# VH-VL binders against Large ribosomal subunit protein uL3c (RPL3), part 37

Target 1, 266 residues: Large ribosomal subunit protein uL3c (RPL3), of Bigelowiella natans (Pedinomonas minutissima) (Chlorarachnion sp. (q7xyp4)
Amino acid sequence: AAAARASSSALVALPGGRMIEVPHMTKDYRDVKVCSRQRKWEIREHMRDPIKMGLMGTKAGMTTYYDDEGIAHPVTVIALEAGNVVTQVKTKETDGYDAVQLAYKETRDRTIPWPERQHLRKHGNVKAMKHLKEFKIADVSEFTPGQQLKAEELFEVGDLVDVSGTSSGKGFQGSIRRWGMKRGPMSHGSKSHRQHGSIGCSATPSRVYKGLKMAGRMGNERKTVKKLPVMMVNDEEKYIVVRGSVPGKKGTIVELRPTKIVGKHC
Short names: E, the ipSAE of ESMFold2; O, the ipSAE of OpenDDE; V2, 0.75 times the mean of E and O plus 0.25 times the DockQ between their complexes.

## First folded at step 20 (VH-VL; framework fv_zigakibart)

Design y6 (from x2 with heavy chain S54T; at its last look DockQ between E and O 0.68; V2 from the best seeds 0.00; counts 0 for: pae E 2.7 > 2)
Fold by ESMFold2, look of step 20:
Structure y6 (fold): chain C 266 residues (1-266), chain A 119 residues (1-119), chain B 107 residues (1-107)
Amino acid sequence: as target 1 above (266 residues)
Amino acid sequence: QVQLVQSGAEVKKPGASVKVSCKASGYTFTDYYMHWVRQAPGQGLEWMGYINPTGGYEKYNEKFKGKATMTSDTSASTAYMELSSLRSDDTAVYYCARGDLYEGYFDYWGQGTTVTVSS
Amino acid sequence: DIVMTQSPSTLSASVGDRVTITCKASQSIDSYVAWYQQKPGKAPKLLISDASSLQSGVPSRFSGSGSGTEFTLTISSLQPDDFATYFCQQYDESPYTFGQGTKLEIK
């Protein structure tokens, strides 16, 4: 309860060792959820918005931000490492659907297979990047191969984003051990490791075949945390801050997409 | 034949800015990254950063963050580097250099532009 | 940042001599090393890339070797045109960095 820390919390280290503090929160979309007729209209209007472009980032860490009322808000700092460069732009005419492929996190040229290097050369003359991810969006016309995306042009403080990432691996071998330590080719299709049926509801399908899923599911899953408010965007210092938790540990690559579904609780 | 021709020498006072140009010829300008390297009088070489003429992706040596701004004009096959808030220790020869896409070595260099900052 | 340390800083030699310049990296950089020659008042000229690959138009008396952390540039029979300053450069990670230079002078 120290007065000296009424509006700030512990610093978070970005990749490369720089430290930041989060700003004051501009809006709290989590205060109260009331389904008035005005709120229902606002939700319907938002659902008609075209799907907009997102970005990739690296989880740098979590910290606590105290608002002016002293209430603790958990926040996650997402670093913007070198990249976020447009590569292939797909259209319905060329590929049957509209999408923008994004390259993220520069890497050594020799770690990239020759076919992937030729792909990057063909689509924007882009340096070797560790991650390529496709974003299906409504309007690809403003994106050009080789273009660097800037977070301040895509996101504003107060925007809601969905953040996707891969959960941390575990050394646990539950279903295999219970089946007598025998691990056969029955692991077809699913490459998720160490995850039980107690996986969070948002990541798990509604129904799981008993026996088959437990044999083929071990760990490692993609998870999306939805409706996280953007608290700060800074292209100069290369970070985005969101309220709440983000999948994975420090260093996990995450994908930020503008939230499409806002008022599903009504 | 590949050629990089830079703008002429500049003499500036502290606090001013300067914009150095580098006109490329003899190759497809958008196929290669353009790098900038500085050399202070009697000193070694220092990499400052690069720009991809296709789309404008740029990366800077942290030492020059906020000091240097790299741009390009693909229609003129010309790269630019602007130095702001000049100080006397910014006095150096500034080279543009063409880099292979995936390798960070420089096969062709401009003749260099001497920028002198004096009070 | 990867530090590139050249030795010697200055080297005196006669025409026809065999000379060797070394460059040490502060960490393993595989073969991501280039060598440059710079004459007074001129831009550097690329001699060697990938630690040992000779550039087109560079005389065969120049050779490069090494991998990991230690690299050498060798001139097998020194010519009058070879008196210049030589730099090594790593391009494994940004920021790309140069050695401090080796001035090769007439004995």
Scores: ipSAE 0.462, ipTM 0.737, lowest interface PAE 2.7, mean pLDDT 80
Fold by OpenDDE, look of step 20:
Structure y6 (fold): chain C 266 residues (1-266), chain A 119 residues (1-119), chain B 107 residues (1-107)
Amino acid sequence: as target 1 above (266 residues)
Amino acid sequence: QVQLVQSGAEVKKPGASVKVSCKASGYTFTDYYMHWVRQAPGQGLEWMGYINPTGGYEKYNEKFKGKATMTSDTSASTAYMELSSLRSDDTAVYYCARGDLYEGYFDYWGQGTTVTVSS
Amino acid sequence: DIVMTQSPSTLSASVGDRVTITCKASQSIDSYVAWYQQKPGKAPKLLISDASSLQSGVPSRFSGSGSGTEFTLTISSLQPDDFATYFCQQYDESPYTFGQGTKLEIK
């Protein structure tokens, strides 16, 4: 066993200016094995049942979390602002699919369009919320409109979650950065260091194929990071900590969804 | 007619807890939010928070976070507020008040419950 | 938090007088202001909502005006039953806040 390294708690700013201190982890993570593949984890047999429902949160930032063995983990703090209230429950009978709609981030009533306000009134008599998202789940029977969801009831330390959000916009980027293409020679008189190169042949096909990877806008797309372990859950302080990075900049909305487990994680 | 009837006056010692009830009648209990407002002796009014009786969604004034806990019983059309770790400065009249979902004003009030904290 | 500054704190007037109470908000809150009347030992009573909307059963001598940051409650002709404490309240943003109150006393 590696010796525990002395470390200090990390301070992270939450939305609204509230500061939290991320403590050292007190739970053993030895039951979660990192696979050879990036961002894949193996869940051992003693793991609890899969998570039933997701939540929305706000990316507060990243920091370092130290476990009981003194191992440093890069983690993302996800703030749980006012919200995560069930608005609508969709079923196969009514809507053709099973899902739970959540409202997140309470806002002033006047900032929400009237149709949306009426929707919130009709479905759970919920205050004005800035974000509405649906979570497709297997069993919706446990959820009712107006229900406040709590993170500690849904998540436990060690659970795996898929975190979705809008990735950071990077503007117009070259092919090297955007697609990981190789650059040209830097010496020997080369003048094509970072140029894209050929985009096709002249005679056949005499066109550029659709979908050819080229320079363009990068980021600002929906991305999902899968199988992130939950490191901490705190409803009192209103945050969740997950290991690894999540899509988006600080302040962006993220969705924590149950990880789909197909066979073995690795 | 809309009526909010609160529980009677309470006298508690420091460190104790008190639970105030507010029974609603004359309207559909789940159609409105229940707010709580405090008034210290000779002082102004302070909004403490609200609860959605439908699903238990709560919002607290930060000042009363950890001090007040709001709950509701739809079957009894009753809202509850529990105050914990009572101090002398918690001595006040506590009001329940009805509020619309989209309106932050209070159209009907309970008669108030006096909570006195004394050693 | 939005601060509601109410003035005056105390006002002495006679029956029949025109009385004006002012409430200033620390920021613009449009018309999201309510006015309450409170008599000793009683709960507040809603008089006006949305800065100028008179509630049912409230005498027409009560009126509210204002938008943005300045709001006023006016009693056109003071009646004996009107001697009480009055409070303004904003509900534009949580937490909802009240003015410190104006005690209307008989001169």
Scores: ipSAE 0.446, ipTM 0.775, lowest interface PAE 1.7, mean pLDDT 86
ESMFold2 (binder alone), look of step 20: mean pLDDT 94; pTM 0.957

## First folded at step 21 (VH-VL; framework fv_zigakibart)

Design j1 (from y5 with heavy chain T58E; at its last look DockQ between E and O 0.29; V2 from the best seeds 0.00; counts 0 for: pae O 6.7 > 2)
Fold by OpenDDE, look of step 21:
Structure j1 (fold): chain C 266 residues (1-266), chain A 119 residues (1-119), chain B 107 residues (1-107)
Amino acid sequence: as target 1 above (266 residues)
Amino acid sequence: QVQLVQSGAEVKKPGASVKVSCKASGYTFTDYYMHWVRQAPGQGLEWMGYINPTGGYEKYNEKFKGKATMTSDTSASTAYMELSSLRSDDTAVYYCARGELWEGYFDYWGQGTTVTVSS
Amino acid sequence: DIVMTQSPSTLSASVGDRVTITCKASQSIDSYVAWYQQKPGKAPKLLISDASSLQSGVPSRFSGSGSGTEFTLTISSLQPDDFATYFCQQYDESPYTFGQGTKLEIK
């Protein structure tokens, strides 16, 4: 599947009658349109029942959202492609734990291995989907195989979500970039501007401790950004907008989960 | 025997909406996908989308996104397709068709519903 | 979208003739092709699935072949009941698409 590319724009209405052109995705994401309607955003205390279930989405890109007060917010648009269908419900009795498996992103049947196709057939009669993920939840009784989950039913504006995904790969990186280490002096005859420096002591312990931060591969690992507020939810246009950045490049799959808040989401 | 029986012909004005029904019998309604196919007068066939009656999972042809809404009632073994904001070019015969779970071909068809949009 | 190019658009033949209709896909679709027969005022009828699998109740004079990008429907000996419009359809990838049709008429 070709990566989605941003090649179009959408207009967002601002207070005062000004319009701003915001990036928009094309092709697979052509139906994802950021609403120009101004909405008041407030982080609400969870006045409703805790979010029961997560969703998968595709990172469409980042843009700026202007609230009704004209305040600019950096936001990530997460496209909801075909999917988020319940395939399997796992219970403590059957599987030893409670979870709901979702299928996401429809694909060609031939691209899915036979066992996986049979699994999807057996569990909910779901078409070939590229991604399967399990969401551990407290109560699985409300979910049935074949059920299409809707974002608007699960999430509301102001809800906090944890967004997980695979971070962008950055290759082999030095200690400064990878770990935020400071560089050495640039003047006074210094020849160690970006060198790692000391990695330990001689006599004690006379070794380099395991786990010492050094240069190495950076990125391409599972990361979770926590407590991101939901700014917009639109099932018609098939997107969720969250404030802040999420892991990964455009086109990568992300998981939206309810934020774990002590005392409320436990 | 498998039968798909569609609702009768509809005549609508531009801007109106129409909801076509397709009642299935002779098989387990939830075991198959229900597809919708359009055929304009003298034209070919266009796949509009499908719905999985089990959980309401639906997939639309991009061409018909926003135009067509597919729903199902498992208790009635009936699939529905609603067309909104009708235009003259929406004049066509609309078919429901049963699709196998993994194969996107259609083994049984409804008789078709003619929708005519005229001022 | 995958484009199915069907040829010819119109075919005139006589009873007893061997008739061949071709369908070309814009990309390889393995054997995910179905053939339909449609008579005026009627819904399409499935004849062949998976490029060559004859449906139950369809006369053996109908056959399908092909894989990849080229597919053919063949009627070995045309019968009076066979005069209709024929469509190919791919179901390799959504959106599913049909050929433009071949009208088989009596010569």
Scores: ipSAE 0.019, ipTM 0.542, lowest interface PAE 6.7, mean pLDDT 84
Fold by ESMFold2, look of step 21:
Structure j1 (fold): chain C 266 residues (1-266), chain A 119 residues (1-119), chain B 107 residues (1-107)
Amino acid sequence: as target 1 above (266 residues)
Amino acid sequence: QVQLVQSGAEVKKPGASVKVSCKASGYTFTDYYMHWVRQAPGQGLEWMGYINPTGGYEKYNEKFKGKATMTSDTSASTAYMELSSLRSDDTAVYYCARGELWEGYFDYWGQGTTVTVSS
Amino acid sequence: DIVMTQSPSTLSASVGDRVTITCKASQSIDSYVAWYQQKPGKAPKLLISDASSLQSGVPSRFSGSGSGTEFTLTISSLQPDDFATYFCQQYDESPYTFGQGTKLEIK
C-alpha cells in the first residue's frame, strides 16, 4: 500500500527491516506560521491550554524532503512500534499529581520482574512492555488503563512537538531514572555518609549524589529537541515524520510531547 | 465452566467479507486476551493475532495485517474477527482461543468456524 | 519469525507403546513451548505448557521435556484415545508459531 497523502519513491527502513515509502509532503512546513505575529498569538493561546498528551516512538532514520521550490529539508521518521498503551492513570487524589503512564514496545514476559508484571496487570491488563514513561498532563479524565493511543488522534500535520531521547541509544532508560527520582522527596539527609558510588556499600541512595553531577561530559545525556514540525502522521503504517533531527541513532527510543515553548523561532 | 462458542460456518465469494464471532462464558472476559488461529485444509495452525478486551489493544501477525480486523464487545463478552477481501486461499477453519496475560499459549479454544471461499 | 520443526511427520504405534515426538526451534526459546492434541474435526487441546507443565485434566502418561532449542513430548503408554495429531508451539516471541504437526496413527 502507498501513503494516503502523497506518492513517493524514497524508502525508509523501520525497526525490523520493514520498508515504508517516505511521505511526499505537498506543503512547506512554513505553512504552520511559526514566525508570524498571528501565528505567535495562536501558539501563545495554545500554551495557555491544558498540557496535552504525547507518545513514544523509535527513531527509524532520516531522509530528505524537497519542497515545491526544490529546496532540501531533513526529516526524521519515527516508528511507532507495538505499544503506546495507557497503564497507570494518576490523579491528585491518588498520587498528588496528574499523569498518564504509557507502556511501549512489547517484550518477553520473563524479561520483566514479577512486581512490574503485576503492575501492568493491575493497570489495564497490559502485556509486558520494554519501556514505561509517565506523561504529566493537565487532564487525565480522557485516559483509561488499557487504552491504545493513536498518533493521528494526538497530532496533526503542522503541530510542533518536543522530542526527547538520549544520545547513547537507550533514551528510555534515561526517563526511567528521572521517573524514579521524582517519586521521593529529595530533602533526605544523605550527605553525611560515604556510601555513594560504591557497589557493595550500605543503602544510601545514589540518586542524590549522581556520579555525573558537576563532572562535565562524563556520560550519556538526555536531550530534548524542541519545536519540530510534524510533517506526517500514519497510524496504519506506524510512523510519524518530523522536520529536523531527533536525539540518538537509529533505534533510539524517543518521547514526543506537544511543544510547551514556541517563541524561540520567532 | 470456561466455554468459547463461535458463529456458524460461512460460504463466501471472492472479494466479500466475513465476520466471525466468539462468545465467551465461565470466566471474566476482560482478564484474558482473545487470540485467533487459523487452520487451512490439511495444514497446520497459524497464529493470527490477539485483542485485549480491556481497552482494545490489538496485535496482528504481519501475514494477516490488513486482512483481519479483531474487535471485542465487553458488554456481550464477545470477540469478533472480520476478514476482508476474501480469496480462495483464505478458506480455513478459524478458531478463537483464550490466552493468559503473561503467556502466548491457549488453554481454551472455540469449536472453530469454517470459512469457505469459492467462485 | 521462529521456526518450529517437528519430527516425525507421522508415527504409527500400537496401544501400550511409548512414543516420543520431537520439536526443534530455530533459536533458543528457553522453555516457552506448549504442546497440543487435535483430533479430526475438533479444536486443539492444550496438553503441556512451559515445556513440561502438565495442563489440569491431562493424563499423567503425557510428559514434556526440553529447554533452549529441542523439546520432546512423550506418551508413556499409548491409549486408544491418544491417536490424534500433535503440535508444538513456541510463545517466546510474536508471531507465535506452531510446528507442522505429527499424526499419530494405529499400527
Scores: ipSAE 0.513, ipTM 0.754, lowest interface PAE 2.2, mean pLDDT 79
ESMFold2 (binder alone), look of step 21: mean pLDDT 93; pTM 0.954

Design j2 (from y5 with heavy chain T58E E103S; at its last look DockQ between E and O 0.85; V2 from the best seeds 0.60)
Fold by ESMFold2, look of step 21:
Structure j2 (fold): chain C 266 residues (1-266), chain A 119 residues (1-119), chain B 107 residues (1-107)
Amino acid sequence: as target 1 above (266 residues)
Amino acid sequence: QVQLVQSGAEVKKPGASVKVSCKASGYTFTDYYMHWVRQAPGQGLEWMGYINPTGGYEKYNEKFKGKATMTSDTSASTAYMELSSLRSDDTAVYYCARGELWSGYFDYWGQGTTVTVSS
Amino acid sequence: DIVMTQSPSTLSASVGDRVTITCKASQSIDSYVAWYQQKPGKAPKLLISDASSLQSGVPSRFSGSGSGTEFTLTISSLQPDDFATYFCQQYDESPYTFGQGTKLEIK
């Protein structure tokens, strides 16, 4: 029975083929009061927690955890591939704002443009990395170029994180699907019933009118899923587990940031 | 001018650990990654991993994850590799080797440290 | 992992001979190949980088060639000092991997 549960619901492949077994998830989520709109304004304006450092990871897969009551909880395993190395540290004095630039996922040096390779050499002698992202945080003083960030030092089980990534592509979508539009403006008195998608309407202006909602691509957008509980952090096996789904398919690069608004007095 | 001097040979029992040192001289220690390469008796060479002395970024060959731990002391210009839970098949010569950031070959090698694991 | 396969495993040759050692990669690695010489009891010594670039201080009788998946090390006129084991190594991507070695015996 234990082997079947491990093989069917908990086993997830990391990039590179190593398999991990996701252990029993904690049932003790951090209690976070959902704030009213007015209280959120107060927190954001006057009582906000300092913005803390995050990490990058790779969506490895999803599995299901059943709690003691038999309720299924979907969880996402986020692999920590080679990287999460601090490069440039920006301060108000040097760049006008505080930020830490993070390099993630080693790659061949030949796939990285020469100026970017020189940037990495200058800022910590860092190996060529596929992804370079900036994290604006409150205090950069404890971060130095070349520093390896560790997830267990940044996150603990029960923390809430915001996970950002590029959503999966949906291909071309019509105006109805993309914008939630009805078929033609029937309430305006014009006879534009099914001919919503026509562009141009008179001989003089043959161009597209400004403000028209048109068909376009859906997906392939930056999305953030907020307030996901961290279920497990393991630097030895190089993964983080969060409850819920994250943007993108397996292999999507994601950014994990601590949720900005938490507190017991929401 | 460039020189990598490793610690002396070690004889250990199964289950013990050993820490091999590699003292660098003749160049700026933090400008190069330090790699470790293993050679079992009568066998070829196996890359074990590297450490960036600037900031301590480590990468391991998956075969040696959990077996090897690489560290460095920039003030002493010395890299270290610790092998844990030694087994008889860990008997080998262990080399440190210098690697340039944009070139993954090793231009200077330590003399090697023989680690023998016997019961 | 990229597998580097050397041939031959052992090579016997006389002083003055031209010898060629080959190394095949399991996938294209462009020119990211190095060659090393190792004498018994000694650390490997870098001979060639970038498939064909001779390391400073290495005799000109050593040369390298190849790209993609097949690479060669050539010694144009074998000297007594050249008996050793030779290794190829790829550094296109980690884990960096070595060939199994070619033992060059003189005589």
Scores: ipSAE 0.615, ipTM 0.808, lowest interface PAE 1.6, mean pLDDT 80
Fold by OpenDDE, look of step 21:
Structure j2 (fold): chain C 266 residues (1-266), chain A 119 residues (1-119), chain B 107 residues (1-107)
Amino acid sequence: as target 1 above (266 residues)
Amino acid sequence: QVQLVQSGAEVKKPGASVKVSCKASGYTFTDYYMHWVRQAPGQGLEWMGYINPTGGYEKYNEKFKGKATMTSDTSASTAYMELSSLRSDDTAVYYCARGELWSGYFDYWGQGTTVTVSS
Amino acid sequence: DIVMTQSPSTLSASVGDRVTITCKASQSIDSYVAWYQQKPGKAPKLLISDASSLQSGVPSRFSGSGSGTEFTLTISSLQPDDFATYFCQQYDESPYTFGQGTKLEIK
């Protein structure tokens, strides 16, 4: 009997006494109370120093957030599981570029290969983590191996973040779904309702151009949604809430990076 | 010789908080994780969580999330655990215990700190 | 969470006896099991790690065995100093969990 993973939910207290329930599928962030420390959503003018570092997270799900003005916002809850620990700091001198490597999502020690374990041992004495990702940043001097990064120290409500992840796989899809192509006539004797149609010309160029949009696999690729505002940050309950959708299904790993704004965050 | 010396017994009222310290000596403090284990009177042992003194990241047993907060001071070779919103059922002996990075067993233990919560 | 079921809860034995304590895991945990001895008013003492690795300073009369889901601690010849409570612990997966303990009493 597959022990029914007790679906836990997170509750969000909204102004006016309304509650939003966000279902959680993992044990690490079950029963998250988002109602703690309600923050007013405002897109800030980025008057503070640029965000210095990104984080990894786990997509927990989407819900609706109502701000103080009663406006509904579609939001994604990103759980911060055990991790976001600095493992390696790369510098221009040592590696040719500046970056901070983070480890995310603690796992069983035996599940990671020996070389990776040794890497984690050498760099920060870190437990076995499932994911390692590098974040290129301008100044790496503030980061040290073994350092636990805190979301509240890195992000504030109103900050803009780029969220990257692997999009949901949709399998082999037709041109209509994959590329948004229009369908053919449904009546008047049409036999080509969802056919791709012409794929080129005869004499010139007498070939199909590379990159022509056709049916094929859709999804399961790295995608980045840019300029998502942070709606909530809570290190105690281990979550970040961003406005909008992020790539992937629930439970997938996402990367939160500072939005690159010319002249501000670059 | 490896030693873990914990702070003394505490008596608190419900709703209060208590901070237990564990001073490590005889080894490099940052080379090992510090775990905390609870033992209620007449009961078994419960793992509460650990902290990595190197970077200060911690992991908690879900049961103790929100209840326990683990910190460390590398300069003092001391680990701390704070218990908040104490209840009667928090009455227990609390142990700090040393753990290696790739092991979840505890080779050295503090003497334990008895925390009594009574009205 | 992995549940460690320890048996028996209480064991009465005499000096010189061979004693065996068993711990069963709710799932396979390879050899990631430790055994502790705890005397009244004292902290637990590590006896065995990795199911069978005897710790330094622990008498050779103590031995551990097992893999997967079933583990045993054996005392080949019980000594007066061995009367205590024994715990098994798994560290295959967080949260780390202990058995409920076995109190070894003098018969």
Scores: ipSAE 0.538, ipTM 0.780, lowest interface PAE 1.2, mean pLDDT 87
ESMFold2 (binder alone), look of step 21: mean pLDDT 94; pTM 0.957
ESMFold2, look of step 22: ipSAE 0.604; ipTM 0.808
ESMFold2 (binder alone), look of step 22: mean pLDDT 94; pTM 0.956
OpenDDE, look of step 22: ipSAE 0.430; ipTM 0.772

